# VH-VL binders against q9nrl2r1430to1533, part 258

Target 1, 104 residues: q9nrl2r1430to1533
Amino acid sequence: GGVHELSAFEQLVVELVRHDDSWPFLKLVSKIQVPDYYDIIKKPIALNIIREKVNKCEYKLASEFIDDIELMFSNCFEYNPRNTSEAKAGTRLQAFFHIQAQKL
Below, E stands for the ipSAE of ESMFold2; O stands for the ipSAE of OpenDDE; V2 stands for 0.75 times the mean of E and O plus 0.25 times the DockQ between their complexes.

## First folded at step 14 (VH-VL; framework fv_nezutatug)

Design a18 (at its last look DockQ between E and O 0.58; V2 from the best seeds 0.00; counts 0 for: pae E 8.5 > 2)
Fold by ESMFold2, look of step 14:
Structure a18 (fold): chain C 104 residues (1-104), chain A 121 residues (1-121), chain B 107 residues (1-107)
Amino acid sequence: as target 1 above (104 residues)
Amino acid sequence: QVQLQESGPGLVKPSQTLSLTCTVSGGSIDYGYSWHWIRQHPGKGLEWIGYIYYSGRTDYNPSLKSLVTISADTSKNQFSLKLSSVTAADTAVYYCARGPYTSDHYYMDVWGQGTTVTVSS
Amino acid sequence: DIQMTQSPSSVSASVGDRVTITCKASQSISSYVAWYQQKPGKAPEPLIYAASYLYSGVPSRFSGSGSGTDFTLTISSLQPEDFATYYCQQANSFPLTFGQGTKLEIK
């Protein structure tokens, strides 16, 4: 907990958002544009939602923050086949996240 | 840390269904990891059987696809293997294992200790 | 299915030797290779993922290299606890497949 951990969560979320491969994860998937998404994905989440939770101090432990980020990648890999642009972007962004998360 | 433990009968007769359970401790069957069954014949290499993700998604080795079912009970923190119509060729050490769940790389970072299954009359 | 072929099938070596074990994939698998160590009566233990990254707690004398089809595991100075069987595994596509193993024995 504490102010230093919340600052670290914010900094990491900002780095994820700024990464070139963040585009599939910025906002929740549109039900109109992807009608079956919410039939398949049980716990939808995106970077804008995670950033709001950081700003509202909703994460009490680093593990809670990491769990939401990993859920985001897990949803991507569950919905999107391996050869899609979304899955490839997810793989690269997740690798970046794992390196940065060592700091937590 | 995370530990995996196989359990099951050890001896199975031909044509029966082999049923094994892997119990997970020190961690949870949840998002972020895939849960695998792998077997090793006496004096032979390792053979991947399949995996399950906590959502229920599975994938199986095509050589076993019609005979194998992998299932999970997240409330008991367990996942299971059923292999139907066994023959002597299914005699092996069976391992459960865990790896990161990704779209394009599946490595086993935790293994159970293995359980020996013998198929004989 | 991607076939993984290890060489040699066995190696006889002394403590302090440098040992190299190779693994060749039947088609390109980028860097998606893992290496495992297995002692008799024990489960495989993970050593390396993504061709060259050591798991936490793996001694630095172990290293991996390669990309495409040709991969190596190197032990720079063999220790008594390193006598075991080593397996490579391709992690690129289903079904996941393993090499046939390389047994490292004391000379």
Scores: ipSAE 0.012, ipTM 0.688, lowest interface PAE 8.5, mean pLDDT 89
Fold by OpenDDE, look of step 14:
Structure a18 (fold): chain C 104 residues (1-104), chain A 121 residues (1-121), chain B 107 residues (1-107)
Amino acid sequence: as target 1 above (104 residues)
Amino acid sequence: QVQLQESGPGLVKPSQTLSLTCTVSGGSIDYGYSWHWIRQHPGKGLEWIGYIYYSGRTDYNPSLKSLVTISADTSKNQFSLKLSSVTAADTAVYYCARGPYTSDHYYMDVWGQGTTVTVSS
Amino acid sequence: DIQMTQSPSSVSASVGDRVTITCKASQSISSYVAWYQQKPGKAPEPLIYAASYLYSGVPSRFSGSGSGTDFTLTISSLQPEDFATYYCQQANSFPLTFGQGTKLEIK
């Protein structure tokens, strides 16, 4: 596609990716590294996938975009106990997202 | 925008089971959110009953745990509450609500209108 | 369970007044507090999450503050539509618990 203005969704994804706590969410979890992940998580998603969907204009409503982001976080909290680095990072990143999402 | 609506009998006899359903519209019950039941006795404050997650995970208020069952029917975009062995103390307005699914931040950002349930002989 | 002690239970005020409602948790809950507004015959409506962040559409005269055990909801200048009952809620652990509520009435 051609160059277009950065949408609110694109901007938010950029901010999420740049956040210090984005590391658990940048890409899909490796099945090799976490063999049981996909036995538990049925709808895997990550920021790179969400970014691609944004770039392809697959989100027609802000709610659809928000739903995917919340799915991303919920997967993290479903799989990772509260005391893990992943869950802690997710907690902080989700808080950041909730603040930013109010602007959508 | 997502909306929630409670439904069920407004009158239940003591010792019977209270059954309510929350129908979600303008959005689907899916991963990403927690789905809650909260009640409010007449003239009183709010009491959290429990929640369900899309995976089937539930958590209940310990004060009601032995009597409460929350379930979901994703095909109907509904989730339900069953409260067994009701007494007059269970007379209340019952609300269903949605919130984020988190590690440590559970708040309700969308509420139903509430439905009144009276327990009486 | 975490108890949320809300005060005052009721307060009378006039339009234009500054009103402060407090909520004290029985143990430290970081910033995991939400505030709700409820009008008679209506469902609670969310005002604030994470102790200090306003939901979209909530007037800026509302503000929340606090961390640990002590939390505050402030209305800087009361408007007629603000007379209602307000509830705090701790979001840190199950079971989720609410304050007793504060009924804000017109003087």
Scores: ipSAE 0.842, ipTM 0.938, lowest interface PAE 0.5, mean pLDDT 95
ESMFold2 (binder alone), look of step 14: mean pLDDT 92; pTM 0.951

Design a19 (at its last look DockQ between E and O 0.81; V2 from the best seeds 0.75)
Fold by ESMFold2, look of step 14:
Structure a19 (fold): chain C 104 residues (1-104), chain A 121 residues (1-121), chain B 107 residues (1-107)
Amino acid sequence: as target 1 above (104 residues)
Amino acid sequence: QVQLQESGPGLVKPSQTLSLTCTVSGGSIDYGYYWHWIRQHPGKGLEWIGSIYYSGRTDYNPSLKSLVTISADTSKNQFSLKLSSVTAADTAVYYCARGPYTSDHYYMDVWGQGTTVTVSS
Amino acid sequence: DIQMTQSPSSVSASVGDRVTITCKASQSISSYVAWYQQKPGKAPEPLIYYASYLYSGVPSRFSGSGSGTDFTLTISSLQPEDFATYYCQQANSFPLTFGQGTKLEIK
């Protein structure tokens, strides 16, 4: 809750978006380009959606924000085999997030 | 704040199946976490039993793989452990825990309080 | 399986002492090490992840270091509440494995 928590969420999302490994996570996966994605991933989410939820003050607790970020990564690891560029980018961005999340 | 609570019988007879349930509160198991069972033998260290992602993907300790089943019930916000054909060596404090689901490293950031299980005649 | 060898098995120390606990992996695990504190009758509590990063709320007197195979947990000035058993854990690969523990007794 509060204004300082919302500012911290925004700052962290901006840092994630600007990271070189953010490219698989910027927006939802295209159903046209990846038609089976939504058969496998039941709770899709992406950085643009998380950023909008921050802008609309939809996160009441830091844990709710962290849960959405962790879901974003776990969707990547569930859909993509370990050795894919997407999974490797996810691993690096998640490690960055875990270090930055100490500030929450 | 996420909390984990183990439940199940404290006494199990040899050769029977040990069944434990972990109830999650203050959060949901259908998010991006790996859910673990870990046990601590009397006077000994910690042993990882296995883990489950809520969609059903599992990893088991190879030493227990033929004896262990971990399952999740997202509608009840619970995950469970079954350990078959127990012996006195399975006497331990059993913990449930969670950490972020990842591709290559796993830490436990939340632990349950533990439940003591004794295997005896 | 990756073995985690923890030393010493026990230590007695006074309030204010600097205490170090060592953990050695049987093969390189990069920096994928966690440390836990367990007080008598309680569940383990997370202290450190990724070898050197403190969880939120962990006192700054705790620190971790190391990479590869050799890792250290340090308490810079021991406090009465630090009486506990400490475990390292390799987080690199399954099966996840723990050190055998170091019991820290406050004199």
Scores: ipSAE 0.561, ipTM 0.893, lowest interface PAE 1.8, mean pLDDT 92
Fold by OpenDDE, look of step 14:
Structure a19 (fold): chain C 104 residues (1-104), chain A 121 residues (1-121), chain B 107 residues (1-107)
Amino acid sequence: as target 1 above (104 residues)
Amino acid sequence: QVQLQESGPGLVKPSQTLSLTCTVSGGSIDYGYYWHWIRQHPGKGLEWIGSIYYSGRTDYNPSLKSLVTISADTSKNQFSLKLSSVTAADTAVYYCARGPYTSDHYYMDVWGQGTTVTVSS
Amino acid sequence: DIQMTQSPSSVSASVGDRVTITCKASQSISSYVAWYQQKPGKAPEPLIYYASYLYSGVPSRFSGSGSGTDFTLTISSLQPEDFATYYCQQANSFPLTFGQGTKLEIK
């Protein structure tokens, strides 16, 4: 694709990816590293997938974009206990997202 | 935008089971949200009843736990409340609501309009 | 359970007045507090999340503050449409609990 002005969705994804707490969410969880993950999480998603959907203009409404982001966080909290590094990172990143999402 | 609508009988006899359904439109329940039931007795404040995640995970108010069942039907994009052995104390406006699924903070960002349920002989 | 003690239970004020409502949690809940506005015959509407952040569309005359156990909702200059009942809610843990409510009436 060519150079164009980032949409609000694109900009927010960039900010999420660049956030210090994005590391659990950058790509799908490895089944090799976490063998039971996909037995528990039935709707896996990650920032790279969401970014791809944004690039393909698959989100027509802000609510659709927000839904996928919330699913990403909910998967984290469903699988990871509250005291894990992943859950703690997710908590902080979700708070950041909730604040930024009000601008959409 | 997402909308929630409560439905069910407005009158229930004592000792019977109160059954309500919340229909969600403009969004799917099988995403990263908690789906809540809250009630408000006439002239009183708000009381949380329970919540459900689309996976089937439920959380109930301990004061009502033995009497409450919350379920979700993703195929119909609905979730439901059953409250058994009702008394006059269960007369209230019942609301369904949505909030993010989190590890440590549970806000309700979208509410239904509420439905009145009266328990009377 | 975490109790939310809200005060005052009612307050009479005039248009243009500054109004303050407080909630005290029975234990520290960080910034996990939400505020709602409810008008007669209507469902509660969310105003504030994370103790101090306004939902989109909420007028800037509304503000929230506090952390730990003490929280405040402030209306800087009361408008006619602001007369309603307000509720705080602790969002930290189950069971979720609300304050008793504050009925804001016209003087």
Scores: ipSAE 0.892, ipTM 0.948, lowest interface PAE 0.5, mean pLDDT 96
ESMFold2 (binder alone), look of step 14: mean pLDDT 92; pTM 0.945

Design a2 (at its last look DockQ between E and O 0.86; V2 from the best seeds 0.74)
Fold by ESMFold2, look of step 14:
Structure a2 (fold): chain C 104 residues (1-104), chain A 121 residues (1-121), chain B 107 residues (1-107)
Amino acid sequence: as target 1 above (104 residues)
Amino acid sequence: QVQLQESGPGLVKPSQTLSLTCTVSGGSIDYGYSWHWIRQHPGKGLEWIGSIYYSGRTDYNPSLKSLVTISADTSKNQFSLKLSSVTAADTAVYYCARGPYTSDHYYMDVWGQGTTVTVSS
Amino acid sequence: DIQMTQSPSSVSASVGDRVTITCKASQSISSYVAWYQQKPGKAPEPLIYAASYLYSGVPSRFSGSGSGTDFTLTISSLQPEDFATYYCQQANSFPLTFGQGTKLEIK
């Protein structure tokens, strides 16, 4: 992809990482700490993995990048009940992402 | 860009089962989105029928719950609606739609073109 | 179920007019409201989510506001292509419900 588009993906990931509500999403959930997570979530993903894919130029289309970010939030909502700190953080960060993604 | 297209028969007799399919292109139904069926009655407006999520979970309008089934076929990138025991009240334009998956609220950001279904003897 | 009541049911207006459409929820829905535009024979198209945020590509003459139970859609300067029916939708809880629509006719 174009230099402008890859730079925009990196800028968006940096803004997500810096957001106060990024803490559930920085790295993959530990199977040791959360034994049943990978029985429920079949396509795990996190911000550090998405950032690495941006660095390696693995996203050919903006929609592929957006789909990975949406998957990250959807996994959070699928695993975590609505009242948990993780789901509430996910809701706020997803809303922030939807605003930022309109620039793509 | 994601596109949705409804398909199925336009005429169904009372008491039969209505079956519709939504074909998704430009994206995968097993990615982190929600997938919806909505219908529009002549003169009665829009009604949400139900949703299927990327995980396979479903939610249905309680008014239709015992009559409706929504399912997905990821190998064909399709999701489907079955509505049993139809009556004239089920005559409508049927839309499929997509939205972001969230914990508690849903907006439809992509819609299909709609397909007209008439229930008549 | 949360009922969404739109007002007015129809309006005729001229190009250049400011038009407002209201939507009232039967109970508080925070800001979980979407607005859709539907032209005759076409599918609904998304305009606004979360009461006030425009989708990409939606003209800036469209705006939304409100929180709680009372919501508005405003077109600041009506254009010929804005002839359509407009629907609000609450996204707060299942079943998802829509307003009955407001038909906007351009003279």
Scores: ipSAE 0.508, ipTM 0.877, lowest interface PAE 2.0, mean pLDDT 91
Fold by OpenDDE, look of step 14:
Structure a2 (fold): chain C 104 residues (1-104), chain A 121 residues (1-121), chain B 107 residues (1-107)
Amino acid sequence: as target 1 above (104 residues)
Amino acid sequence: QVQLQESGPGLVKPSQTLSLTCTVSGGSIDYGYSWHWIRQHPGKGLEWIGSIYYSGRTDYNPSLKSLVTISADTSKNQFSLKLSSVTAADTAVYYCARGPYTSDHYYMDVWGQGTTVTVSS
Amino acid sequence: DIQMTQSPSSVSASVGDRVTITCKASQSISSYVAWYQQKPGKAPEPLIYAASYLYSGVPSRFSGSGSGTDFTLTISSLQPEDFATYYCQQANSFPLTFGQGTKLEIK
């Protein structure tokens, strides 16, 4: 596509992806590596999926975008105990997101 | 944007079960987040009753745990509160609320308008 | 349970005044404190999360600070619409608990 100014959603996704604590969220969890994940998490989502939805203009409201991001974090904390690296990364990334989301 | 609305009988007799429902619009209760019941006795502060998460897991205030049941109906996009063996002490405005799902802290971002429940014979 | 003690219980002030409300936790709760504003006959509305971050739409005259056990809500210049009851809440441990509230009244 042509060069254009990123939308607020696009910009925030870029910032989330570039964050040091984004590694648990970049793509869907591997069923091979985590065999029971999809038995527990019924609505899996990741930043690459959210980015794709943004690119396709599937979010009509900021609340819809925020809902997907919060689902992503919810899944992380539902599956991962507090003391895991994933949960700790998620906690920091969610805090970052909450600050940025106030601007939407 | 998400909105919450409490509903249920405004009058309950002592020893009966208080039943309230929170209807959620503009968002799905099975799509992340945490969902809470809070009450406020007349002229008093706020008391957390319990929470249900999008997975169906629940947490209860230990002071009320034996008497409280929180459940969710995803087909109706509702979650409910049941408080058994009520007394006058359970007279309060009851609020449902939503907050983010976190690993270590829970805030209430969106509140219902509240519904008054009076326990009286 | 973690107890949240607010002070003062009530305060009278005038428009333009600087108002400070304090919340003390019975044990350290890091920065996991929220503040709410409640007007008569209305539901609480969120003001601050994580001790110091304002929700969208909250005027900049509101600010929160603190960590550990001592937390503060400050209104730099009181406006007519700010007269209400304010509550702190600890968010770190179950059961979630609130302060007893601070009623801010017009002098």
Scores: ipSAE 0.883, ipTM 0.946, lowest interface PAE 0.5, mean pLDDT 96
ESMFold2 (binder alone), look of step 14: mean pLDDT 91; pTM 0.943

Design a20 (at its last fold request DockQ between E and O 0.85; V2 from the best seeds 0.77)
Fold by OpenDDE, fold request of step 15:
Structure a20 (fold): chain C 104 residues (1-104), chain A 121 residues (1-121), chain B 107 residues (1-107)
Amino acid sequence: as target 1 above (104 residues)
Amino acid sequence: QVQLQESGPGLVKPSQTLSLTCTVSGGSIDYGYTWHWIRQHPGKGLEWIGSIYYSGRTDYNPSLKSLVTISADTSKNQFSLKLSSVTAADTAVYYCARGPYTSDHYYMDVWGQGTTVTVSS
Amino acid sequence: DIQMTQSPSSVSASVGDRVTITCKASQSISSYVAWYQQKPGKAPEPLIYYASYLYSGVPSRFSGSGSGTDFTLTISSLQPEDFATYYCQQANSFPLTFGQGTKLEIK
């Protein structure tokens, strides 16, 4: 393969994944560990899925990419009370994302 | 990108129920985010009425809670506002808006153009 | 409820002027403040979120600052298109509340 620069979406996903607060979002929630998760969350998504979509060039507009990321955070806050570690991590990561997304 | 458009009667009689609809395009109302109703009385500031989350959960302004119902129709990609027993005090421009779903703080990052509702006999 | 006291209610200024608008929250709300610009007959448009971050497309002459209870919106050099009404909003607690607004008029 050839050497190429990361797209803006790829770069942002890399930054999100590398963030200290990304741990709740790296992969889909385990049904074994959280048995009721998928009874509540109907449109699950995670950073690995978003990364795959980016790699496949499935996002035509920045808004589509942003929508998936916001869905990811929405799911987190819908399921997790605000005082949980997941929600706190999500709050910080979302703030980071909001700032970075303005550059898209 | 997402766009919001308010629609409904521009004139409502006192004691009747005001019904408004916000039609969303360029995005799905059940795909994350929080959806808001805000109003502005003539020459006055902004008042938050209530919100509905993408999951269908709602939050209302306590000052209006007993009179307000917000609902969503995902099949039409719309969410609506019903305000019962209206008075002249409910005359305002009504806005629907969208903002990110957060743990405990909410901004409105996209607004409709607003629709004027006058309460008069 | 959290009250947002916005000041001044109106201000007259000239093109090129530095303009400052203040909002004071009745209790600490961290940095969860938004600012909106509204022109006559139009919907509010978002300017700032998280007290100090500009939305994409907002000119750099706009800036926000503050944390806790005291917040400020500043326009470093007023342009003709900036004459409008500005609102602060606290995002930290329900019910969401707005400042009374500041009408920025041409001098």
Scores: ipSAE 0.920, ipTM 0.955, lowest interface PAE 0.5, mean pLDDT 96
Fold by ESMFold2, fold request of step 15:
Structure a20 (fold): chain C 104 residues (1-104), chain A 121 residues (1-121), chain B 107 residues (1-107)
Amino acid sequence: as target 1 above (104 residues)
Amino acid sequence: QVQLQESGPGLVKPSQTLSLTCTVSGGSIDYGYTWHWIRQHPGKGLEWIGSIYYSGRTDYNPSLKSLVTISADTSKNQFSLKLSSVTAADTAVYYCARGPYTSDHYYMDVWGQGTTVTVSS
Amino acid sequence: DIQMTQSPSSVSASVGDRVTITCKASQSISSYVAWYQQKPGKAPEPLIYYASYLYSGVPSRFSGSGSGTDFTLTISSLQPEDFATYYCQQANSFPLTFGQGTKLEIK
C-alpha cells in the first residue's frame, strides 16, 4: 500500500462508477424491492461503500481492494440468474474491471 | 498475496477414499472467488475435478460426479476434496486453484504447488 | 464436453525464434481461453486470460489472440526461460477442459 496504489484504486473506482453498466452496483440492494436478498447474500457490498473505503484509506493492499470488487460481482452472479439485466451488466462491468485492473 | 497449499496422504490403496485439503492464506475463501481442484495424470494433461463457490455451491466434472465431494471449512479457511473408490487411474498430481466467480467464464489465477498421490496396492 | 486440441504437440526452437502455438475448440467459446506455462516439476503458471490479456508480470513477448474456435499463443523472441509445456484452457463452461499441451524444447 503506497500512495500510488491508493490513487490507482480511486481512479479505478471512478471509472467503474462512470461505466454504463454500473447501475446494479452503485448502492446496496434495497430490502424493500428485493426482500430475500439479505437471506442469500452474506457479505453485501456496493461501489459507494468501496469508494468510501478508498477515500478513508482502508485498503492497505491492492488484493484487498480487488477482493471487494470481486465480491461485489460474485454477489450479483450468486443472486441473479445468468439471463437477467443485472447479471449481464455485471458480466460486462467485470470484464471492464479485469482489463483496467492490469494497471494495479 | 493469496497462497494455496495442498495437503494429504501421498499413498492411497485401491477402493479407499482419497482426501486432500487446500489451505488458503492471504485471503478468505468466503470472499467471492471460485475454488477448484485440478489433477494432472503422469505424462498427460490437466483434468478439472470440480469447484466450490464462496457460497458453498459446487460443480463437478460429470465423469467423476458420483465419486467426488468438495467442501469448505470457512473457520479454517480451507476447502477439501474427497474422491471415493480410487483406482490406479487416480494416480496424479493434485492442484488446488482459485479464480474469479463469473457468470460465463472460469479461469485460474492462483495455483497451489501440487501434491502427488499414488494409488497402489 | 468441449474438446481443446493443441498443435503442435512439441516444438524444437532456438533462443530468439518466434513460436506460435494453436488451440482449437470443438465449439465456439467466445474469447474464454486461458493459457498456462508449466516447467518440469512445477505448478502451472497463468499467462493469459480472455484470450489476449496478459497477467501482471508476464513478459510482453507473450501474446494471445483468437475468438470463437481458433486461438493462438505467440512468443515473439524466445528466451531460455520460455522452454516449458504450454496448455490452453477453455473457460466457457463446465466441465472446464484443457488442451493436451505443447512442449517447447531447446534446439
Scores: ipSAE 0.579, ipTM 0.881, lowest interface PAE 1.7, mean pLDDT 91
ESMFold2, look of step 14: ipSAE 0.539; ipTM 0.874
ESMFold2 (binder alone), look of step 14: mean pLDDT 91; pTM 0.941
OpenDDE, look of step 14: ipSAE 0.876; ipTM 0.942
ESMFold2, fold request of step 15: ipSAE 0.488, 0.559; ipTM 0.866, 0.877
ESMFold2 (binder alone), fold request of step 15: mean pLDDT 91, 90, 91; pTM 0.939, 0.936, 0.939
OpenDDE, fold request of step 15: ipSAE 0.919, 0.919; ipTM 0.955, 0.954

